VHH binders against Probable tetraacyldisaccharide 4'-kinase, mitochondrial (LPXK). Designs and how they scored, part 12

Target 1, 363 residues: Probable tetraacyldisaccharide 4'-kinase, mitochondrial (LPXK), of Arabidopsis thaliana (Mouse-ear cress) (q8lea0)
Amino acid sequence: IASSLYGVALQIRRSLYRYSLLQKHRLPVPVISVGNLSWGGNGKTPMVEYISQFLVDSGLTPLILTRGYAGGDEVKMLERHLRGGPVKIGVGANRAATAALFLDKYGCVDSSSLRSFFDLHERAQVWTISEKIGCIILDDGMQHWSLSRDLEIVMLNGLNPWGNGHLMPHGPLREPLLALERADVAVVHHVDLITKQSLRDIENMIQGFKKSIPIFYSKMVPKYLFDVKNARSHVALEALRCASVLCVSAIGSADAFVKSIEMTGAHYVDRLDFSDHHLFEAEDVETMSRRAKGLEHKSNCKPIIVVTEKDYDRDPEILKCLDSYTVLVLCSELQITPILETDVDSFNYTLMKALAAKFYVSS
Below, E stands for the ipSAE of ESMFold2; O stands for the ipSAE of OpenDDE; V2 stands for 0.75 times the mean of E and O plus 0.25 times the DockQ between their complexes.

## First folded at step 4 (VHH)

Design s04 (framework vhh_7d4b_2)
Fold by ESMFold2-Fast, scan of step 4:
Structure s04 (fold): chain B 363 residues (1-363), chain A 123 residues (1-123)
Amino acid sequence: as target 1 above (363 residues)
Amino acid sequence: QVQLVESGGGVVQPGRSLRLSCAASGFTFSSYAMGWYRQAPGKQRELVASISSGGSTINYADSVKGRFTISRDNSKNTMYLQMNSLKPEDTAVYYCARVEVWDSSGYTVFDYWGQGTQVTVSS
């Protein structure tokens, strides 16, 4: 097995050598990076999923590369959503090494076929999804420079654009400035949950840092709920209408989650916020039970406890310990929101144009 | 410091069952895909089974499909291999391994292994 492991390591090194001889690792297929301007609640993982589904629908097989943040809840959520489909997910600290291994295993769509596909000078020749990788999506932050990217998208939480989810909104601004300078596109997330004046202030700030940057808008749309005791259950959002709801979350943007529940028509909404990425313990379950009992006395109605998908994927078993209450998981999808009539088509066009630019010879 | 400790090996008659456990420490277990390797005397190591970080994707070697079941308990930082209908050909040292690179199709590259636990199926 030592010789088998050595053979794999040698193959990794050969692949890296092929791609790294140009130093700034240039991969043979287009690379999209999705980063963030603000920590927590920025829609980064839902955007990676949106882009991957768009690429699949367009006829390209995407490879998502991620390190896997602490707890792996985002990776588990992507695996649960994308399992059985054509999307490849690579998890590894070294994205260049992971990319090299996947490209060696699955192959990639050749440059002439991709050029034809994007139809800048030639006809598209690839009409069906191939097992060959056609595009790479980086779930990446500002500091991952080892891979060259063809499109840099930066996400910004409209509810808390300059904070980390705490009441101290004046965090360091140097990182956002550098991210905007390198960004091709900015996306304001939770645009439906902020005032028009707040949106204008955010837009003016972004354009102040980089005048020409296109700004797009996104929101999370609740679709359904499922019971933590049966992940295959499907519960309509109407189950929350006129109900008493206790929102429990350990995420970066609890405000967005609570506002989404308020918009379902729930009669009483209470909340219990834990720190981002917090692992629930038995003591936390007891705290949830006490809070739910308090809400029951106040509302004269047995409350439903609602958690986020990230909380469920982080530890589904601990949530089942709340056996005295119905515990539901809120499932939402990212949608690009038109501010003007053509914004969604414009965003999708921007993705395709940027990817095609890798193969475009201007002069 | 990454540590993987296997247990549950032993000597068993053909047709019987054994359950192997792997206790993991020194890393966020729930963030990593895991697998079981085995090495018979005089042979190279072979992948027996692998499981994704959340348990949603599981792969088995053709020789063990229908007989072995891999599972994990992320709350206990432990992975298991339930081995049923054991054959003399299953005699090997079984190694717990952490996946460095994983895909949804079960392609795996492993970066850490435990010290192994001996399984002997004698007739």
Scores: ipSAE 0.012, ipTM 0.396, lowest interface PAE 8.5, mean pLDDT 78

Design s05 (framework vhh_7d4b_2)
Fold by ESMFold2-Fast, scan of step 4:
Structure s05 (fold): chain B 363 residues (1-363), chain A 123 residues (1-123)
Amino acid sequence: as target 1 above (363 residues)
Amino acid sequence: QVQLVESGGGVVQPGRSLRLSCAASGFTFSSYAMGWYRQAPGKQRELVASISSGGSTINYADSVKGRFTISRDNSKNTMYLQMNSLKPEDTAVYYCARVEVYDASGYEVFDYWGQGTQVTVSS
C-alpha cells in the first residue's frame, strides 16, 4: 500500500532523532508544563499566555504546544492575542512530534547562549530577543508524559477546585489528585472570588496530599471591552458603569465572569449561562434577545450584552445576529495575587530558577 | 498501521462532477481532523478543503469555494469530496490527509497523506 504518508513519517522521525525525543531524551531548551487539577475555569490558558508574555519580555522566544485541532476556541484566542509577535504556537496531539517539527523549522537557541541569557537576567543586564525558540510551554502537559519538563505547574479553579463532584473518599476525584505528585507548583485561580475559609480548605487539601509544594494565587483582571462588529475597537470598562448588562457565556467559570461585570459598577446584571464549550445557534440568539428584552423592561434601560473572549473566538459571526443590542467582548488578563509570602516577583523568580536549573545547579 | 486510501478519480469534461472518497484505517478516525490536498503538474501541493473531527468546522481554498463540498462519516471511517462544476484548472492528483500538526503562528499544516487519486478535467 504505497503512499506519500511514508515521506511525512520519515521527516517526523528524523526530526525526533535530531532532537533526541525518541527514547525520552531532554529537549535542547527548557520546558514548562501547565496542567489542571480541576476541569473548566482553572486559568490554564491565561497562565500559558502569562508565561509566554513574561518570557518574551525577558528576551526569550517561547513555543506554545497545545492539543486539539485548528479552529479550537483556545487556539483561536491565543492566535488573536499573539498574532504579529514572536510567540510560536503548535497544535497537535503528539507534543513531541510537534516540538521536533517546530525546532527544525524555527531553530533553537544554543545551550551556551541560554546559559548566557540566564546569567544576564540574574544580573539584570540587557538581552535582545532571538527569533529562535528558547523555551517550550506545554498546554495540558499532564497528558504527555513522554516529554521531559523542567517545571510542572498545576492550576485549580478556586470556585470549583475538585470539579463537579465530591472530594475523596466520596467521589471520582481521587485520580485528579494524583496529578499533585508530579506538580512542582500549584496555583489557585479566582482567589479573589472565594472566602478565606474556602481558600484554607483548598490549601489544606493540597498540603495534605503533597507537603511543601509551593502554592501561588491568581485572578482574572478585566482590562477593556471590544465591539463584536469591530474587533479593533477599544471600549473602556467605564462604559458599563450604571448600565444594564446581560452576561452571556459558555465557559467553565460563569460565576467569575458575572462577578467581574458586577464589579464594574453596572446597575442591573442578569446572566444567561450555557454549558462549557457550547456552540451558539440561532435558537440561543433568540433566547439571548428574549432575556435582553426582559431586562430592558425591568431596568427601563436598553441593556448591553457582554460575552467572554472564548465565546467570541468560538463563533464571532453568530453574535453579530444580535443586531438590536450592543454586544461587547470582555478582555481580561491573568494576574498573580500577593498572598502571605507569595507575589508576582516570587512566582517569576520560581519560573526563572527552574528553567536555569537545566543548565546549572542552583545553590 | 495508518492507511489512507483514495478512490473516485477519473477523466471528466469541464462542468461535470466527481466524488472522491477516502477510507481510513489504523487509527481512531473520529479523533482527527482530515483534509484534501491536490498537486498539479509542476506545482506545489496545496490544501483544498479541511474538516474537523466532528464535522462542524469546514474550510475551503478560495479557488474551490462554492463548487466543492467536504464531508465525513465517522461511523464508516470515510471522508468525501464532492467536486461540482469542474474546471481544467482542477486537474491534479488529489490526496487524502490526516491533520497532524498546525502551526497557528505561521498558518501552516503538517499532514500524513495517502497515495493520491488522479483527476483530469479535459475535453
Scores: ipSAE 0.256, ipTM 0.635, lowest interface PAE 2.1, mean pLDDT 80

Design s06 (framework vhh_7d4b_2)
Fold by ESMFold2-Fast, scan of step 4:
Structure s06 (fold): chain B 363 residues (1-363), chain A 123 residues (1-123)
Amino acid sequence: as target 1 above (363 residues)
Amino acid sequence: QVQLVESGGGVVQPGRSLRLSCAASGFTFSSYAMGWYRQAPGKQRELVASISSGGSTINYADSVKGRFTISRDNSKNTMYLQMNSLKPEDTAVYYCARVEVYDYSGYEVFDYWGQGTQVTVSS
């Protein structure tokens, strides 16, 4: 009897041969791609998670494929959020090879069962979740050409839609517009944090390039907090009401984070901003402790330190060194925002219609 | 270029402990899942333990569960295997490996391997 290692190696060879991954391949289950036009976090990972939860709630087991190379913090966050659930996560530079291996190991829902699923879902009837893969979600699929996709979603950061927040007449604007031409759906993220005029300008630019593209809108909604000493703890947002809070972050949108904390009803809010992607060191922890002590004197109340999920997932252990204070992580999720004729129901309908089309279009 | 260098092996008596280290270079260590394999005399290679890129998901072979602990320090680009209550059956060459494809349910494919470090547990 062969070892598990040799069995796996044979399985890889068979999967690569079976799926012909050196050519652009159509997989036996629907494929959704989520990408962005501008650099940085444009809501891609929150959208991937939203779609995966929607599919699970609908009765399909999703497989998320991510590079893992550039998105280390994002992969760690997905692992933490989806641990113990039915969602499968494949990490690898070659998404096509990763897909083939997972499909070979877990199997996929057959075409007749998927057609039955879409018929039942159209009729709002109950479906039982299968352990077999029913849908694949590509995290940043626009730059990966070996896999055919059934739906291409492009995320735009409303705060920075075209790189550095500029609608430049030269250079970078050309590449975002070309990418938009390949998109089936556009989603404007952080719509709650921009002016109505900024939103109109973004919409006009999108429609000026691709007039027929559906546009949806999203935002991040705080849901709960957890203690850095126990990642399984659940702390209600009300815990911050009337509290003194020190907001600590190393992200690009510290203002959005601080505003989210202010909206919880905290009575004193101070902030300590570090550069985006900054890895906290012992000296930074000392600085945080000093700022917290200062806030304690000003408020006559022991402050709570709140960090972002990205800061936690980057290095959970360093934050535990702040043992004199309660340190909480703010957990938020993506929500589709109702604007004009669009809402969560129309977005979800668009997803299901695109996935169903794979099985009702003749070859 | 990708390099994985194991250290910490040696000759030890039954019931003792050893800590293996794997120093990684040539890639973004914090973005990859990692694992330890071993090849015992007269046996094929077997997976001992694996750890996800963030360290949150860990898998062990039944034969080592409760005795061995895998960990990683992404700030030092290093993975560790703490081996307690060593048995003669643990005698093997231990290999550090980078995971090409990782399923957090425990399905792994390894694309780069170290040279290995010998662990001998005397009878």
Scores: ipSAE 0.012, ipTM 0.365, lowest interface PAE 8.9, mean pLDDT 79

Design s08 (from d02 with T101I; framework vhh_7d4b_2; at its last look DockQ between E and O 0.32; V2 from the best seeds 0.00; counts 0 for: pae E 4.2 > 2)
Fold by ESMFold2, look of step 5:
Structure s08 (fold): chain B 363 residues (1-363), chain A 124 residues (1-124)
Amino acid sequence: as target 1 above (363 residues)
Amino acid sequence: QVQLVESGGGVVQPGRSLRLSCAASGFTFSSYAMGWYRQAPGKQRELVASISSGGSTINYADSVKGRFTISRDNSKNTMYLQMNSLKPEDTAVYYCARVEIYDSSGYYEVFDYWGQGTQVTVSS
């Protein structure tokens, strides 16, 4: 009744927003977009986490805006990793509406304080800024044009940067080319898992579309594992050395995950891949058990089942049903990899310089 | 085109149980968090329970904790509310709703689509 009219009013407001799509909304704080050119496995969410922690360490409170697709597992992982800090995470498909709600709820840092922050940060002294939102990070922002952004970072999966062979210099790819043209920074992810020639090919293709774009490099660094039955456990990566391992994942970059496990020195590695964002069910647990039993017979060792954090966060409880096997969750972090004259310091400087430019132009 | 249709309401005696269903159509159900709201006569609509798109994060109002259970079956595009140990104060129209916006803690929810509601009456 009255609540049904409330729902209709919200839909009308959202429709008016979409009707004005050609007029991008500007926000009172800097906006960083982290997006990709290809689907899955490109390091997007780990980069959002990296940037958010960098901003917090620099005295700015970030608001991460994410879509929350497929069970909200990105949100769970980000919350687990970012707890204890002031980071805000807003979940919703309409980024502009989510931003407006959270800026109204938590407030935002005023323009003079932001300008002072960028000036003082150059002096290597950082003053603590209030808990108000000082920067917005758009997780998967390439496809959402309703918000003006001050810095566009594009992530590329080094293992599969262009999908199954749509090479931009030799084909009629318009939308991915437009995305690269808009990018301020490109980051090639998984550089530790590709050949030098593949990396050069990727660099040449990027520069063929935007000659002067800064290119940075990243990888995922395994840090530890934890047992699904005891999430406070800390299991050293060495537990996988000479072990039989069944890799189970429902992510877009399963090959990178499997290669990470192979690099631990595991003796036998088998894999069970599900579609990206798949939610495990009882039938899947039975399949995992059968595959583990098969590997046990082949290797004469009781295997360890290893899953990704993303898969764990989708449903932490269902994996506990594997009573007969140890199930561990691999925890990794994004690292900016130094190549030539690029490193973490130059990446962070590029971030701060680009964000600061918003306020010098506007003053 | 988004439609949410509640069913399973009725009149029951205190201490008994009811199970509400919400059939969803017109969108990818597995991609959205969902919730149940209720509105008693003369009261504002209040959240009863919410459930994440994958079913792993669940919140309940304090007044129903331990008595109500929210669940979903993404293969059938259906959300459920099992209501046990019903009390007269549970008398209300119960609404199924789709979540538009929430924070990572699951407490601040904005709902964009609502069902027509189903009446639950608990009286002796």
Scores: ipSAE 0.133, ipTM 0.545, lowest interface PAE 4.2, mean pLDDT 79
Fold by OpenDDE, look of step 5:
Structure s08 (fold): chain B 363 residues (1-363), chain A 124 residues (1-124)
Amino acid sequence: as target 1 above (363 residues)
Amino acid sequence: QVQLVESGGGVVQPGRSLRLSCAASGFTFSSYAMGWYRQAPGKQRELVASISSGGSTINYADSVKGRFTISRDNSKNTMYLQMNSLKPEDTAVYYCARVEIYDSSGYYEVFDYWGQGTQVTVSS
């Protein structure tokens, strides 16, 4: 019943916007929305980060809009990863208001310049980045209908693309599957962790809702580590090479995490899995210490404890209580994976083309 | 109901230290950036310091840089302002505020809730 009510509420809201009963704000710069159909592990925030960096590399300053409260710990990760760069991050429940404020403060690239940018980009010519905002990225944009979007990207978790087929609270779906009809691009995440058959099934499902939708593929790849005692530190993955490692996590995809650690060349790998979203307590720290000590005896070397960014961001302080061990946080990034006729270049092209289309119509 | 309660204010001599606390309730404290404002008699309210929800982004007014330290304990729903090397010009009512909209670069723009304030007086 609750799931049904939630669904009805979503449909009503969508209908109100669809029929222009509620005003959608059009912004002077392109707007990319990154959303998902279900909770957890879908790569939404990593995709936002990827797109942001891509735009920066292309010469446009992006503004990321996130709701902040009740939005999880993703903002912490974004702030950490994008710190010191030109990317702006606006945090506020009202994304339209937030956007307006940031555009007023930092300015925006004018339409003529944006046209020029896209023209030059097509010619592979260099564009000098401006401090002015050139593009807006909505994190979790599918749930925010007040802003007009130029590109809608939907992330699907390859491990659980549809959940149990039910909306919250009875299922993990935040949006009906029909929401795929609104998507301009679909991205199957964790493609490295699923079978070919599963992938085909997912593709078929997506195409069943929207036949002509471009489908891309992505995965997470380890990039570096940092010490829990110094979040600004940068430790190369090679530090785990030939090391004994205790993998500690409270995430839904612990296997993937452990596999990532194994791939670093660690000599001994042990694991301690907690329930998804579990908040570590003092007792857990003791358990970690005990397990690490056991591993030390087995491997005859002091192990490194490795946790995920999600685990770290939940409670950074509790992990510092592991005083006797080096505790590192694994940082990963999203990578577009080449499959079939798609790759990172085609994905980037698709993004740019979609963004450019806004100005072709206006001209 | 959102509540912010400041404490720790008082009268001190120049060069001394005070520690302000802001106890928050009625909302998910860990999900919001917070900040300290101050208002001296006859002056406009000014930002003293701000801190993001996770504490990763901190901003200080130039006048207090190097002397004041903002921090938070999300487990206690409390924000702190350690004020060292206090000066007479620091005399003001200090307010705790919840941030509605902020910039990750440290520019906090909109505040939606305020405490009642705590008086800080620095005098010889």
Scores: ipSAE 0.033, ipTM 0.521, lowest interface PAE 2.2, mean pLDDT 86
Fold by ESMFold2-Fast, scan of step 4:
Structure s08 (fold): chain B 363 residues (1-363), chain A 124 residues (1-124)
Amino acid sequence: as target 1 above (363 residues)
Amino acid sequence: QVQLVESGGGVVQPGRSLRLSCAASGFTFSSYAMGWYRQAPGKQRELVASISSGGSTINYADSVKGRFTISRDNSKNTMYLQMNSLKPEDTAVYYCARVEIYDSSGYYEVFDYWGQGTQVTVSS
């Protein structure tokens, strides 16, 4: 075991040396980067998952590379959703080192096989090209090691596209502007939760920085709930209709979560917001219990407590301490929303075309 | 700056117990998986035990299964190794280590920081 780790470290050093010698050399497989213009609620992790499932459905094995910092709740969610499938997930701060290690460990599809795959441009064949890595997805590709990207997707939170906006100019705005200039595709997330005027203002701003950039639109669609005491349970969204609900979250987009619950037809909705990535402790559970009792008296019915998947994956055991109330986890999926001439088919086509472009220049 | 400081080593007779501690500073301890390595005289360094950031995933080397227990207290930024039924072959320098790269399949690939080590000697 120690010999295996030592051998892996030597391989990483060898791969880094090769990459250093080749300077701006591209990786042997296509690379998609999913970044953000605003922190929290931008749909970055759901988009990474969407793309990985799309690639699997298309016959390619993806490798997701992620930093895994700040408790790893987003990584834990991806692990829970993708466990048992073909998707590889590498966690580490140095994306280039992690990529080199995983390409050596699992192998990669050769360029001629990838070229043949992309030349088809369609899912007409029932063909999994290989169990070897065929595509890499960077979860927030801004690392001090610069990996070449074949496609740069930038996510914007439609509810707060420019972040706080309290520090102007530059500072919090500089990185968003630089990211947009490098973007091949922009995606406005939570498009269903903003006004048409707000959306038009966002579109005009994007076009102001990069005139011909394709803009796509996405939303989170609630699918079901599960009980924290049984992660295999399936509770229909209808269970929240006319109910009294306490929304508890420690995420970057609490407003989107609360609005999603309101849209289920819940009669009374109260909220308890914690800072992003907050770890729940016994004191917090007591606060949740007190808030739920207050809502029970106000609504004259026993409330249901609903948390996000990130909160559950961060610490599922602490939530079980709320045994006096039903505690449910809201499970949602990212969907590409059809607006004007854009839809899921045009988005998927844009992904495949960009990846295929890597192989149209030379063999 | 990242610091890992081991304590609790010493000289013991076979069959006795020792508890090692690793105090971490300079990084968000609760965000990292951690492990214990050992290196015996004339042997290669081996991973003895590892523990995920939240404590839910634990792995042991076959040589120590059933005798050693790894644990962590994220509120105190400390990792522990409880060593029971010590044998002469457990004699080694024990190192606390932080995980740099891991595979979601549950295998830890690379450790980036090690402490200075603490000597454990089991006399015969």
Scores: ipSAE 0.418, ipTM 0.691, lowest interface PAE 1.7, mean pLDDT 81
ESMFold2 (binder alone), look of step 5: mean pLDDT 80; pTM 0.806

Design s09 (from d02 with T101V D103E S104Y; framework vhh_7d4b_2)
Fold by ESMFold2-Fast, scan of step 4:
Parts: structure tokens; sequence; C-alpha cells
Structure s09 (fold): chain B 363 residues (1-363), chain A 124 residues (1-124)
């Protein structure tokens, strides 16, 4: 009832923006928004990173805007992955204000230069990357109506597309389903971990609310591991083959993480799940040690403890206290999966079309 | 929990002075750099002045150098902006902000908390 009334209020606010009754702040460069319909495990942050890398490869310097907090796990992970490159990261609840600070500090590529860039890019010419900001990526932009965007992407967790799978097919107005009407593109994440029937059900639901929306598909691909005692080390995934592994995580979708470890060919897999964003304490480390010792007894071999990158970036020092065991961090990246008529090329084309459309001049 | 409250704005004639104050609460004020920003109608927000946590490093926008003075009193959790020789182009909403900058391998992460702003109008 309450949620239904809130959904109606959100619909009214959307109508006010649509008819220009409320002002939207327009930024001088293209804006791509990445949002989600469900909490955790939806691939939002990996997608932001994918888009930022694509823009750099295309010759544009991206500015990522996120609500997070300075020193937060998601921000630290993005910084660790993107350091040494041109990507800028702005953290603040007020995205418009944060954007203004970065645009003032670094400048932005003017519209004539961006139009020239698109002409050169279309002609397969090499564009020299500028220190000036050429594109903005909003992390969780679906929640922000004050900034105009050129492309709205919505992420769905294929394992729990409707938030823990509790959404009913009928009933009062639901905000998450109405969010699909605002999206330009939907991306189903973890498609490699769900059944073909589950995927069809998700596709049918999406198309039921917005038949014309393009649907793309993504997965997380494990690439390597590193030791918490040496973050610059690279450990091959083969290190987990036939091993006994204790998966420890404090993230929104532990199931996807555990399934990824199982797919490496580990012989024994145990798990210890903590609440999303849980900060590990000494008592937790002791619990991990006891669980690992139990697994060691059961498997007759010393287990490897594997954590997620977010867990590591949240507090790398606490994990080093597990001196008796090897503790590895699983490093994965988002990959667009070819399904039906969609693939990486068609997804990248969609991004480029959205960027180019901002510079369309009506006569 | 973080709160920033601006005061001291108003309507003033060209060539006059105003002093803005920003009262901070909900964080250890003495540990953070602070800044004054402004936004005029139809323009983007711009940095006016910034001051380091200890007050030893101060930066001004070229348009206000020699006219504006930023200062802070860590014992009172307050930041000030003394604005002298005001011009019509100084008309804007002035915001105080907490600035937390993280630089990692050439990247900057900026974390901002903003007050509600105080209007400064310079007109005849």
Amino acid sequence: as target 1 above (363 residues)
Amino acid sequence: QVQLVESGGGVVQPGRSLRLSCAASGFTFSSYAMGWYRQAPGKQRELVASISSGGSTINYADSVKGRFTISRDNSKNTMYLQMNSLKPEDTAVYYCARVEVYEYSGYYEVFDYWGQGTQVTVSS
C-alpha cells in the first residue's frame, strides 16, 4: 500500500521532468547512467568499469561519478583497477556538484572537438586522448533525476532479477518494474549461471513492460588471483584445481562468487557468508580460522581461503592476520556475452550512438 | 550527520563588502580541507577559494584574487569568506563545502558535502 503510493509519486515526478516542469541540469559532455533494478550482484560497478575502459580505448577521458564515500570498498576497487590511466573518479552524494568540481579542475572537451573526434573515430582514425573530460558515467544514475543523461542502462541480477525473487507477477504498482520504462538498455547479468528457462522468464518480463528495449547479456569472468600479502602477485586460476577452498565474502551476491570458485575445478568448496558491506573484525578472523581448520580435517589437505576484491579493498590488513592459511583474492571482469543477435560489438555500437547523438544539430 | 550551514549573505551595492560564515558539525573539522564555491544563474558551479586543514595552504580563483580572503577557526568549527570590492559578476549562491581529496597514482577522488547555500546579490 505504502509502496504503491510511493510508486505513484515517483511516476508523477517522472512526468514533471518529462514535461519540463522541473529543471534538469545538462552537462557539457555526454552522460551515461548505469543503474539497477535489484540490490547487489547486478554487475553495476563492473559495468561502470567496462564502459570507462571502452571510452579510454575510444580516446575519451571518462569521469565516473558515484555516491559511495572516499575510502569505501567500491571506490577503492575502481581506483586500484584504473590507476595509472586517464580515468577520473568523483565521490559525492551530489553528482552535479562533484561534476562541477572535476569539470573546473580538468576542463571538458568542447562540443566542436567532440564532433571532430566522432568524425575521426567513424573514419577509423586514431584520436589522441585528452586530459579534459569527454564523457561522464553515473554510478546508480537511475535514482537521480536532476542530471540529464544521453544513455540510461539498467542492470538486472539474473540470479535474483527482482530483488531476492520475492516480486509477485501481479499486485500493487512496483517501482523497480516502472524503472524499465525509463531505461534505454537492459543488461541481464550472470547469464552463465542461470537456466535457459529463467533467462526466458526474465526476457518476457522485461519485454512485457517495454517491448522495444534492447536487452544485452553479461557475466563475470575470473581472470586471476593475488595473495593478500602481495597484491602485485598474479596467481593462476589453476592454483584452485583439486584444492579445498573456503569462500569468504561480505557482498550482495555470495552465490555468484561461490559458483565461480566451483567452476575452477576445486575439489572441496565451503563457504562463510557475511552481510553485505560487513567490516571484518578479529572475531570474524577467528571464525574463518576455525572453519578452515574444520575443512582441513574433512578434506585431509590444507584449504585455501578465497575472498572477493571488495572484501580485500574494504580492509586488506585484517585478512593478513590469517597467517596460518593462504588467502587469495579472486579478480574478475565483466564480459558482454553473445546471445541471439547481441554481442560486444552491438553493445559498443549502442554506446557510440548515444555519445554521437548528443552532438546532433537540428536545422 | 555532516552539516554545513552558511550565513552572512545579502543584497549589497557594488564596491561594498560582505563576510560569509560556514558553521560545520558532524565531523572532525580540523582534519579536513574546506572550500567556498559559488553558482550564478545559468552558470556552472565554480571554486572561489580553498583552505587546507591547518590553514597553511590557501588557493583563490583568479577572478577573486586580491579581493576575497578565506580563513578558518578550528576551535569554533567555522570557515569564513571576507568579500571586498564586490562586483555585479560576484552575484551567486555561495556554498561552503568539505573537500576530501584522495590521490592514487595520479587519480583524484573528491568527496563533497555541501551546505544549502547563501545568496549574495550585488546590484545598484
Scores: ipSAE 0.000, ipTM 0.200, lowest interface PAE 13.0, mean pLDDT 78

Design s10 (from d02 with T101V S104T Y107S Y108W; framework vhh_7d4b_2)
Fold by ESMFold2-Fast, scan of step 4:
Structure s10 (fold): chain B 363 residues (1-363), chain A 124 residues (1-124)
Amino acid sequence: as target 1 above (363 residues)
Amino acid sequence: QVQLVESGGGVVQPGRSLRLSCAASGFTFSSYAMGWYRQAPGKQRELVASISSGGSTINYADSVKGRFTISRDNSKNTMYLQMNSLKPEDTAVYYCARVEVYDTSGSWEVFDYWGQGTQVTVSS
């Protein structure tokens, strides 16, 4: 049995080289890419999860491809959220190589069966499909040009679309503008946290570069909390109502996190912002503890420390060192927000229509 | 540069325990899944155990399941293998390895970097 494990690993590696040579430019199943127009807090990973769950609910088994190297905490979060479900997640720096290995191991739904699936979906009928891979989702596919896409989605952080000053980058290399030129769909994230005028300015800018691009809108909705000492139990959001809360985060969208906590009805909210991807150390734990004591004095009640899922997944053990306080992790999900003529149904329709188009060509 | 250094091997009697450690450097340890391989005299290397980057997905070879425990401490850039109820059949050189590609379900992985190995000998 032990010798067979090594034999399987060697065979997979051989299949990778062989398959990569034959299929490196195009994959046999539809490919969705989710990229970003702005740095941090753009909703990219939550959107990848949303699309994967939509595909599963529709009867297709998705494969998510992610680098892992650049976003270690995002990979850990995806793993925790999707563990035990039907979604396949492949981690590797070379997405084409990772795809080839997964397609070799699990197989893929043939084009005839996929065509039948999309025909049945148009008729709103239930479809039972095999465990084989039916769709691939690229997490940050804009960084991997060797794979053909059937749909390019770009995410934009409504709170900070072009950086701190809302300044559009200019020069020979304009990454956000180049990404927009290739985009089939744009999604403005955190739409509930920005003014109507700010949203209009963002829409006008997008339409200025690509006139007919569909624009959709999303937000993060808090669902529950869990205690860092017992990650399997769930704590209702009502636990924060009338409480004193210290928000601790090392993420790209601290403002969105703090605003979501304020909306829970917390009596007093304080915050400690660390730089994106900061790994907490013993000194940071001391700082958190000291800040919590200060908040306790000001509010005259024992504060609850709340962190983000990314902070927890980066290092769960360090947070347990705050044993004098309750430390909770805020769990949220992405939702498509109905604005004017767009809603979740029109977004889902746009996804399926674009993917189906891959299969409707003359012989 | 990527470096993996194993320690904790030795000679023990059947039924005893050993704890192996792997110290990693030259890459973001917390972003990579890791594993332990072993190679007995005259045999091919076999995967003993693997652990995801977050530590929540763990796989064991049938031969060691229930006796060995893999764990990691991302704050120390270190992976461990706690080996209990050792048998003569466990005699091998144990290698720490980094995962190049993995399935988060934990059903399979491909490794790209390996340590120098540490000898474990189980004999009377």
Scores: ipSAE 0.264, ipTM 0.557, lowest interface PAE 2.7, mean pLDDT 80

